VHH binders against NADH-ubiquinone oxidoreductase 40 kDa subunit, mitochondrial (nuo40). Designs and how they scored, part 20

Target 1, 349 residues: NADH-ubiquinone oxidoreductase 40 kDa subunit, mitochondrial (nuo40), of Neurospora crassa (p25284)
Amino acid sequence: ISDVTITRTGKPIIRNQGGRSSLGGHTATVFGATGQLGRYIVNRLARQGCTVVIPFRDEYNKRHLKVTGDLGKVVMIEFDLRNTQSIEESVRHSDVVYNLIGRDYPTKNFSFEDVHIEGAERIAEAVAKYDVDRFIHVSSYNADPNSECEFFATKARGEQVVRSIFPETTIVRPAPMFGFEDRLLHKLASVKNILTSNGMQEKYNPVHVIDVGQALEQMLWDDNTASETFELYGPKTYTTAEISEMVDREIYKRRRHVNVPKKILKPIAGVLNKALWWPIMSADEIEREFHDQVIDPEAKTFKDLGIEPADIANFTYHYLQSYRSNAYYDLPPATEKERREDREYIHML
Key: E = the ipSAE of ESMFold2; O = the ipSAE of OpenDDE; V2 = 0.75 times the mean of E and O plus 0.25 times the DockQ between their complexes.

## First folded at step 10 (VHH; framework vhh_gocatamig_d2)

Design e3 (from d2 with S53W D100E; at its last look DockQ between E and O 0.36; V2 from the best seeds 0.00; counts 0 for: pae E 8.8 > 2, grease 27.3 > 24.2, SAP .702 > .668)
Fold by OpenDDE, look of step 10:
Structure e3 (fold): chain B 349 residues (1-349), chain A 122 residues (1-122)
Amino acid sequence: as target 1 above (349 residues)
Amino acid sequence: EVQLVESGGGLVQPGGSLTLSCAASGFKVSSYYLAWYRQAPGKKRELVAGIYWGDSTVYMDSVKGRFTISRDNAKNSVYLQMNSLRAEDTAVYYCARGYEDFLTGHSYFDYWGQGTLVTVSS
């Protein structure tokens, strides 16, 4: 019994077991395509034969986007998150829109509100205006409009806004992500002293960026995900301290951490964030250290997609091996575990 | 819990055929990169065949035209059809779940089966 739901735009959503066939391809717009997560979803979509529209701004390094898979087409369009017309041009031909735009820190030019609420609103309005079939909005773990953390609060408000405009919006809340260019493993592996305020005791379920990408891809082909909220988190809860220890073990070095009280570090970070053009730390990031991940039991998860997310512990070697200094030539041969984690260059035939 | 269980190994004569099966549980095989590896005595483990999303496949040069990797979504299994088997194909064959990193071109594997022995001998 296929439940057919009619979207606000009058398009039928067929909820059946098996999803949509890949026949005919889709045109997908991916806002935030140049980010860590965006790169993966763009490549997945392109590989499937989709036309992928990539809105880009000068501040986004489009050069980092490598598209693998020759079946699809990639279209680059200049846009400004504050420019409604440019947003509309980006989505006007699309069947699906991904909003992956998010900032971990405020900039001089863009506040959290500007990006997470107003920007998201404009995108959602464009999606509605041009009768896009699917809208997938990436939010965050711990999204809460009443959160003391501005990041979580604005992400939550963004969810509310987009859902109010486009009720069929799929909302995705990923946990902190790890991967090749993450801000988790690589931050901890950095030579730079890391300032903390909570002694790295914050708890969360880190999630593999590739798994998140896979989930986003599947959502395109599964109409059952329309109007649903997904929390995408890893299989195990870690403290930052535990992850740090794993990192240190992997890189054969011990990174130094200095814990500074929140009352001192937060104001300092606030000043630095305003004064420096490059991100070091923000007051909000310090605040986030005091928020454990809260899982909504009513939200859908990877299980609903048939995905078993990877444990971060299984991937530390792959992502951190480059931090091993040449000085460790005398290190014992790779453990059996490490051998099992072999990197394979695979040429797709 | 993710599990991979290989089966179908055994003794076969040169020129013979064998089909290996890998039954997956805890995840959908259609959602992941799956691969067959083999390890011969005294040799390193090597990639034999891989199947990507969309059923794209990759093979070792030495097995091209002889081996075929396939996936059955209904059975949540991956298979390796081996034809024209040779003595040098003797090894323990492993099934693995992997991830494809589109940015780097690398594949990573997080789960492995226990392996099944294939012996090709006259």
Scores: ipSAE 0.056, ipTM 0.521, lowest interface PAE 3.6, mean pLDDT 84
Fold by ESMFold2, look of step 10:
Structure e3 (fold): chain B 349 residues (1-349), chain A 122 residues (1-122)
Amino acid sequence: as target 1 above (349 residues)
Amino acid sequence: EVQLVESGGGLVQPGGSLTLSCAASGFKVSSYYLAWYRQAPGKKRELVAGIYWGDSTVYMDSVKGRFTISRDNAKNSVYLQMNSLRAEDTAVYYCARGYEDFLTGHSYFDYWGQGTLVTVSS
């Protein structure tokens, strides 16, 4: 006794018992699987019995991708973002494709345009050629083709190109993500001196990477998500300064803030990005500090998926405990202490 | 406003059966990891059963084969069917909404119900 599901293209898929959440019989391709978000979606899909195709490049270390679970099979396929045949081989047997490929800074070999526009175009063309049932493309918050920030501009142009080629594409715009090995909490906790240009005043709604992964998995089987644009953001607006303060409280350390005017730091970041094999910052990252998150009230959100996104304040202990010195390691979460003190204050009234 | 409300607890004889319900509001149960925990007097809260967003389930060893966790997406509820009850199953049972971080192996539960008491005795 098996459920049979008919895809948009008429293909029957035989699923294991367990309802529509069971992904046995589905084959998914995940471009960008080694990144922060990619590891979560691959793990979610494999755990549900989905066969997961992971395109990888020769320069990547496959040992970084640790996938657990015996319910599905992980298939590694060598690919090159500039090699159309390798992309086509990656998607030809899949009924869903995720494009998570993105870069926070340009490299010697790949510009923002190469990755976010031309790479996305080739992937979308392959998806269209094999008439893959679902295509989910991950963009970014603040995607705007006219943005001064090249990252936001190229992400937006990538959205346009992908949708022009495959109109049924689901577009996902995550806010800055927090989680394991993130570029938010750990960036603030890992250094003694935090180097910025905008005084940490920029505002955004940090989103839990696990919630984004959950949303992406739902988009595989939720027919109402096709052709839609989702902005996925957390429940509360923070400045970077507020987040840094929470980090310092949680790790029982005080990080020093060094603010340098943009006209000085941005050129220096540009030179360092070109000169160093592994750059610590880029000029575009400095420019992004001057742009608050802009929420599109017309885009769909977590509410439309039945997901309530987590507040970063409730996760600082979980992700940051390892930064505490031995003397403070076993103290309770800073958030728990504050809640207890607040409850006791109410009793005094 | 996220809310979890347990019900269905009570007094049962050893060997009896009981069904616990957890009614959820403010989120879709189909999109989260949900778990039943229990706490006996003088003991720490322990995981009893969990159900993942993909309907995969997990059970503690002492309840495997006796307890079944399930959910009904239309009623936005999670259930715990408890069969062959024993005296050691006496506890307050809590429904919780959670996150499992597959990369670290840790879980976090951000919302809990008030609990429902299950007593197994004559």
Scores: ipSAE 0.012, ipTM 0.371, lowest interface PAE 8.8, mean pLDDT 81
ESMFold2 (binder alone), look of step 10: mean pLDDT 82; pTM 0.815

Design e4 (from d5 with Y33W S107A; at its last look DockQ between E and O 0.14; V2 from the best seeds 0.00; counts 0 for: pae O 12.6 > 2, placed apart)
Fold by OpenDDE, look of step 10:
Structure e4 (fold): chain B 349 residues (1-349), chain A 122 residues (1-122)
Amino acid sequence: as target 1 above (349 residues)
Amino acid sequence: EVQLVESGGGLVQPGGSLTLSCAASGFKVSSNWLAWYRQAPGKKRELVAGIYSGDSTVYMDSVKGRFTISRDNAKNSVYLQMNSLRAEDTAVYYCARGWEDILTGHAYFDYWGQGTLVTVSS
């Protein structure tokens, strides 16, 4: 039984069980392709023979995105989130658009509102204007327009705006992500003292960035995901403290944490964020420490995609082994389980 | 659920040939890095061969010209053809699923099979 839905742009969406079996043939624009999550979806799409359009900013000119293999095509286009024309040029030839743009902290140049609401709005308008077939918007766990946390509030407002413009938008709310270059495991593994305000008692279901990438890919091939909201979270709930302990065990070191009351640390962080050119800590990040993950039972999950998310506990060695001191060569060898997780540095010709 | 199941291991004489198979489920082999690793007793696990986008391949130096990695998309499987086997090739062989980091050129492997033993002995 095929259900045909007509999109706002008049394009029919065929909703069949099993999704699209055809590999390739799509042109995808990925906003935020240079981020932690973006690299995985770009790789997946390119490998399937898709043309991937990567909007990039001057700040990313130093990063050479190299796609290896004869499959697919990567096209890089310079864009500015405040420049509507550049956004339109990025999506003009695409039949699917991903918006992965998000910031964990405000900058001097961009507020949360600028990025999560206004930027998203411009992208959605472009998607609608050029009759793009699919729009996948990445939001956040705990997206709530009434949240005291500005990050969660603006993410939620962004969701509302994009869906109002393009009702067929797929909204994705990932939990805190772990992987290479994450802000979770690597932050905890850092030699720098970590200031906390909630004693690391915040609870959440960390999710593997690779699993999120897989989900995003599947959404392209599954028209049933149009107009749906997905919450992508890991299989187990952790406190930051529990994860910190895992990290310490993995790296054979104990990292120091100092808990400072919110009333003191939040204002300090606010000043630092304005004064420093590099992100250390923001007032909003401190506020987020007091928000446990809330799961919407009505939202779709990995189960709806047939994906089994990985437990962070199984990946600590893989992502943190480099933090082990050379001095610890005398330490017991990695367990067989740990050895099953490996990374290879292959210089691609 | 992602699963990798190796088969084809066994005892072979020096100079002999063996083909290892890895049946994948839960993902498409055409969409990921796939690799064969081996681990000999008392040694670290090492990459033997990998296949990635466009059927590009990579081999460790000691197996170049002797081993061939390939994949069958229809069967959702990866293979390792091993020719001219040597005693030093004795190890447990593992297949692995991987991801390529487009920015760094690094391959990350997240799922492994249980392994199959290859013994090369006269």
Scores: ipSAE 0.000, ipTM 0.247, lowest interface PAE 12.6, mean pLDDT 82
Fold by ESMFold2, look of step 10:
Structure e4 (fold): chain B 349 residues (1-349), chain A 122 residues (1-122)
Amino acid sequence: as target 1 above (349 residues)
Amino acid sequence: EVQLVESGGGLVQPGGSLTLSCAASGFKVSSNWLAWYRQAPGKKRELVAGIYSGDSTVYMDSVKGRFTISRDNAKNSVYLQMNSLRAEDTAVYYCARGWEDILTGHAYFDYWGQGTLVTVSS
């Protein structure tokens, strides 16, 4: 016996009796599936039995996707962000599309505008052409078309473009994400000398990548998320300095902080990026160090999804134990040590 | 504030049945991973059963076919139906909220209930 559900656009979806997931009749396309966040949403959808279409450009990153779902189907399709036909082929049979494509740095072949504006435009046009039921576009915190940071400015302009093409778009603005293979905790732990320009004073609410993935999955079936803007951030505000101190405590090492004025470091980053074929830092990334996260109090949040976001402070052991030297590898989490010391202090008061 | 309150533990004879319940507050069980763990004296806690968003479930091998985890989103509660109980099932049972790292296969839990004792004896 089959159950027929009719989407917002009138499309029938047949849910098979006996499936383990209420999502088993859905077909989802995930652009950016090989990235940090993309791997989580693909695996969540596949495990729920969703058919997942993965547009890919790079065979290397395709091989690193791990899929653990049952009853779901993963379909790989080669695409090019500049090739409209390939984008259309990626979405034509889907009832939901996730756009997670983003870039922290420009390259010779792809600027921020090429990816965040023109690429997003082509995806939104394809979504509208095939009248896809749900479009979820991942932007960024601090999206502001007038930002001095090209990353934030192009993310904001991308939001405007996709919303103008497909007004029902769900826009998601994640805070800086932490988790497995992140660019936050692991960046602070991995090098002996950390180069900065703002003394690590910038403030933000780091968010667990797993919580963001959970929110994205919910947006497939939660009808109240259509047309909404969500800012997804963790429960506590930290400076990068505070996070770095937590990292040093957890790994039993002290990373040296080398603060170089922006006027010196940005030109050096520009020259070094042109001399090296892979980016180690970008001028825009240095500029972003001077911008605190700005939270829109009118935007929807994890609370509107019934999700309690994780605090980065409770996950440092989990993600950072491997950075400890052998002498300290087996020591308990720093949080347990600190809690024991705090409890002892209270009794001594 | 997140709270988990277990109930339904007690003494039962081998082969009997028991239903544990876990009332959650401060978050929606529908949007989170909930699990039952147990801890026998002298042993570490072990996962018994878990239920994910979307109602997929996982069970440890020794309880498959005997235990059933379920969720009631309207009551914001999670249940463990335990049938065909054995002496080895004697333990304190804990309800936990957690997260799963799908990419690594690890699960961590950030909130725990007080536990409820299940004793299978005679």
Scores: ipSAE 0.055, ipTM 0.469, lowest interface PAE 5.8, mean pLDDT 80
ESMFold2 (binder alone), look of step 10: mean pLDDT 80; pTM 0.804

Design e5 (from d2 with S53H D55G S56D D100E; at its last look DockQ between E and O 0.46; V2 from the best seeds 0.00; counts 0 for: pae E 7.8 > 2)
Fold by OpenDDE, look of step 10:
Structure e5 (fold): chain B 349 residues (1-349), chain A 122 residues (1-122)
Amino acid sequence: as target 1 above (349 residues)
Amino acid sequence: EVQLVESGGGLVQPGGSLTLSCAASGFKVSSYYLAWYRQAPGKKRELVAGIYHGGDTVYMDSVKGRFTISRDNAKNSVYLQMNSLRAEDTAVYYCARGYEDFLTGHSYFDYWGQGTLVTVSS
């Protein structure tokens, strides 16, 4: 018995157990395509034969999106998150829109409110205006309008706004992500990461960026995901300390951390964030260290998509092996596991 | 829990055919890159064939035209049809779940089966 729900735009959503495996034919706009997660979803969509529209800003030109796949078309469009017309132009021909725009820190030009609420609102309005069939909005773990953390609060408010404009919006809340260019493993592996406030005791379920990308792709082909909220998190709970230890073991170095009380470090970070043009530390990031991940038991998960997310412990070698300095002549020989992993690398054209 | 269980290995004469099966549990095979590897005695493990989540396939040069990797989504299984088998195809064959990383051009594998032995001998 296929339950047919009609979207606000009049499009029938066929909720059946069999996902529409239609290879290709969709035009997808991906806001935030130049980010870590955006790159993966763009690649997946393009490989499936989709036309992918990439809104870009001058700031994003520094990161070349490598799109591999002969089947899809990539279209680049200049846009400004504050420019409604440019947003509309980006979505006008699309039948699916992804909003992956999110910042971990405020900038001089954009506050969290500007990006997570106002920006998201404009995108949602454009989606509604042009009768886009699917809208997938990426939020965050711990999204809570009442959170003391501005990041979580604004993400939650963004969810509310987009859902109010476009009720069929799929909301995705990923846990902290790890991968090739993440801010988790690489931050911990860096010599620059010295200061903490919570002794790295915050708990969360780190998630593989590739798994998140896969989930986003599947959502396109599965109409059952419309109007649903997904929390995408890894299979195990870790403290930052535990992950740090894993990192240290992997890179054969011990990174030193100095714990500074929140009352001191947060104000300092606030000043630095305003004074420096490059992101080092923000007051909000310090605040986030005091928030464990809270899982909503009512939210859908990877299991609903047939995905078993990867454990971060299985990928530390792959992502951190470059941190092993040749300067350490006394490095222990590669473990059997490492040797095995090296043999399993497949170069993909 | 993610599990991969290989089957179908055995003794076969040169020129013969064999079909290997990999039964997956804990995840949907259509959502992942799946690959067959083999390891002969005294040799390194090598990629034999892979099937991407989109259905595209890749083969090592020595098995092109002889081996075919396929997927049955209903059975949540991956297969390796091996034709025109040769003595050099003798190895333990492994099924693996992988991730494709387009940034690095590498595929990473997090789960492996226990393997099934294929012996090609007259």
Scores: ipSAE 0.210, ipTM 0.661, lowest interface PAE 2.3, mean pLDDT 85
Fold by ESMFold2, look of step 10:
Structure e5 (fold): chain B 349 residues (1-349), chain A 122 residues (1-122)
Amino acid sequence: as target 1 above (349 residues)
Amino acid sequence: EVQLVESGGGLVQPGGSLTLSCAASGFKVSSYYLAWYRQAPGKKRELVAGIYHGGDTVYMDSVKGRFTISRDNAKNSVYLQMNSLRAEDTAVYYCARGYEDFLTGHSYFDYWGQGTLVTVSS
């Protein structure tokens, strides 16, 4: 039989207990659903029986979103981040809204401020207008309104604006994410020459995108997450250099590292970002290389959600096998965890 | 810290039944893909049964109708009920935690239990 629950805003929701449909009766809107993280949260929610509303800007981006299995209902709706009406139509019937929209680089049509501050503001205003039960806003590690990096600064200002409009917002600050089609492992594996300015010495705790998706799903129903800030990061600190060495070992290739002083590379990247139709780097990206992840000890973490985050070292084989040449494609994983488990298995027999 | 502990293995005659248990700690079983694998001497480790995040189940063909995987969220445990056991079911059975990767169509496993031996013989 079904149960009736009352949300934190007083709305009744009829939940079907048992089986695979624990989120039946919920409707969620996911802005940024076609991105790396968005695809995972959409699929998790749909598998739990949730109706998922996906605002999209471009039919090409819609084609990249794939949903498999016996999933719940997925509803596509066209929107424009500058069109308040389209945002309102996207959230009007939802009891939870996820904002995953963000940009690593400014473009001709959208600055960091346009996306991270003004776009977030419009979404938060629509959420407040329709009294949506839950709003989960994805920011970034190192969010700091005084940061020299425009990305981190605008993410922090976006947090402030969103919270001023909807105080019960859950803020999520993921570390650099790894996973399928990521901007970390695949960025290091896909090129013969890695061009950097900080010798790949920046430190962070890379986080599995699937673990972040699990956390976001829990925030739909876990009332204790309202008004909280979560920093979601992996269990171990790495430099980019350490990750690059793991990548080279797993793909059986050696990528050349070319380090160029910031004073030279940053202005060049800025000019190329403005001049090129397909920007390959930005000035802000170069500046971000000089900022280690800073963990806020007062923020909540995966521990507060009962999640044990995965270590990137155990996933290099899974995500990188396709970069091996045919001569090496079938060799076993070289990860410490898998080799240790093979050794331990032999001793059990 | 993630931990999986199997129990319930033993010696049983052909046609008999066993129930294997997998007690999980450090995570909620309802949030992950959980599976039972087995490995007989001289054979590859093979999937026996799995239960997806959403509750759907899968079985290898040779055990379908004889084995049942189930999950008890209150006890944070996964079970494998094995009926009509045959000599070829003799193996070490492992409980594993997996990730659902909808984009690639694979589930992969990052934590394994120590295994429990099931022997089917007269």
Scores: ipSAE 0.012, ipTM 0.420, lowest interface PAE 7.8, mean pLDDT 81
ESMFold2 (binder alone), look of step 10: mean pLDDT 84; pTM 0.839

Design e6 (from d5 with S53Q D55G S56E; at its last look DockQ between E and O 0.43; V2 from the best seeds 0.00; counts 0 for: pae O 8.1 > 2)
Fold by OpenDDE, look of step 10:
Structure e6 (fold): chain B 349 residues (1-349), chain A 122 residues (1-122)
Amino acid sequence: as target 1 above (349 residues)
Amino acid sequence: EVQLVESGGGLVQPGGSLTLSCAASGFKVSSNYLAWYRQAPGKKRELVAGIYQGGETVYMDSVKGRFTISRDNAKNSVYLQMNSLRAEDTAVYYCARGWEDILTGHSYFDYWGQGTLVTVSS
């Protein structure tokens, strides 16, 4: 029994159990393709035979976009988030659009509002204007318009705006992500991460970036995900302290952390963020340390997609083994479990 | 709870055929990357075949044309059809759930089955 829903733009959404069986044939625009999450979804879509349109800015290092697979086509288009015409050109031929654009910190050129609200609005308007079939908008855990954290507040407002423009929008709220180039495990493993404000007591369910990518891919083939909100989080709740301990154990080093009161560190971070051209710490990031993850019980999850998310504890060796100094050759060899879970190179494709 | 259970291993003569089964629970095989690995005595575990969420398959060179990985979504199972078996195919075969890092070419696995022994001998 196929339930056919008509979108606001008059396009039919066919909701069938099992999703679309046809591989390829779609043209997908991925805003934020150069980010940690974006690179995975681009590659997944390309492998499925999709044409992937990648809007890029001069600041984006094109070198990171390696397309593996012979089935899909990647098209690069120059765009500016403030330029409506460039956004329209990026989505004009697409039947699915991903908005993965998000910043963890404000820059001199772009505020959270500029990116999370105004930018998202322009993308949604373009999607609506050109009758794109699917729009998938990536937000954040703890998205709340009333949050004291500007990041969470602006993400939530962005959700509201895009949904108002394109009601069929799929909203995705990932938890803090871990992976090869994450800002979680690698930050904790780094010598540079010394200052905290909440004693690393913030709680959340870290999620594997690859699982999030898989979910995003599946949403393309599953029209049942239209108009739905997904919270994508890992299977277990951790404090940053617990994760830090795991990291230390894995890298055979103890990273020192100094806890500085929020009243002191937040203003300092604010000044540094304005003074330095590279991101070290932002006032908002300090504020976020005081927000535990809140799960919306009404939101869809990985379970609704048939995905069992990976536990971060199972991946610490894979992502952090390179931090083990040569000086530790005398350390016990990797456990059998670690060896079994070792990285495998797939060169057969 | 995620679980993988292999079956179908046994003794077979060279040139024979065998089908391995991996029953999955706790997740949908159609939504995940599944792979068969094997480990021979004294050798490292190696990837034999993988099946992606989209249905694409990958094989190690030595088994190409002889082995076929497939899945049954209704049974939530993955299979490895092995034809023209050789002595060098003798190993414990494992099924695993994992993820492919397409950027790096690395595969990561979090769940493994207990393994099933395949012995190819005259």
Scores: ipSAE 0.015, ipTM 0.299, lowest interface PAE 8.1, mean pLDDT 83
Fold by ESMFold2, look of step 10:
Structure e6 (fold): chain B 349 residues (1-349), chain A 122 residues (1-122)
Amino acid sequence: as target 1 above (349 residues)
Amino acid sequence: EVQLVESGGGLVQPGGSLTLSCAASGFKVSSNYLAWYRQAPGKKRELVAGIYQGGETVYMDSVKGRFTISRDNAKNSVYLQMNSLRAEDTAVYYCARGWEDILTGHSYFDYWGQGTLVTVSS
């Protein structure tokens, strides 16, 4: 009934074969488990029977984490990204470590460097110290140490540091992600006036968060992913303007676009970011509007994992229906590809 | 290009067996969620069986113990073995690829096959 698998570093993992998941018997640590992507990977691993170690800092974020599956064990452990010992305690018994920690904007307590470079360094050092079999580090599209955008630059420098410490690291660079709690579709739907600096002209290949979670789960057991860099992006290139038009069609509302020159908006955003208790925008976010996604042709992709990534256009109804007014709430999806066969069961205009 | 092609449907008597086959192209069945659905005339499509990337299977209550979903990664195909067939199993059976949103519990499918008719009657 049991199956013994030897990891690439020689550790035996015992799994039950009689109808049990191939991922059972692994112990995985997921840093950033309370975030959008983190909740998907934690739930996928738990459903497959893995023991999942979840380092947490904020009791509020702990309560938002929900786990499905009877075969796994979820272990919550308090940690602090600046406390090396807490990081070491989080990884010391794990076969796999996922680092999903990242920040869209700096705060007075945590800079981009504090999180993306120094935090990633401490995690990688702990991974190396305890000979963890597999380390998966989530970076970002457009990671470039020479980028004008501090976010992209620190993500790239984090990649370099992590790989210098643990050469077998799998680097994952997701495109902008869409999903249930994204900062893409909901950003465009949630406000009546959208402030931008580049006329929504930036181009990228939005990727479904569920597809990224599926890829991360596969990287736990797929030995061919060790030491590799994956760029995970959706099948079609869109401008933000094209996505905004899809959003407006789906929610039956017209969101006004107000374009403000970068020279004016960045200083205002910088002051607001420091002055307000809660973050609302950052100067770096505005700078990122001026950078199209650049795809590395040498990086591995979803094709190398056998995954067909989803097109954002087919999911706008699912994620955006709640933004419709009551008069329009029950109208059918605006897109033709949302659930391939569902159209015959939806009321039409 | 993603394609799903079903085969193996036909006419059988009650108590009989059929094996449905779904040949996939454009993606690996080993790395995707695949399911069989059925639709009787005048009814909504209903999930019959599904197989997750990790090999875990799910079945609707009325087919548990009678139907078995499986896959063959070398042939890139998914199968539905149907035993002890009943008249209420008469429907068009569809192979589908998609995803499950494990946070909401909803399943969504973006690619469907053409369907294969299964008729159970004396």
Scores: ipSAE 0.058, ipTM 0.500, lowest interface PAE 5.8, mean pLDDT 81
ESMFold2 (binder alone), look of step 10: mean pLDDT 83; pTM 0.822

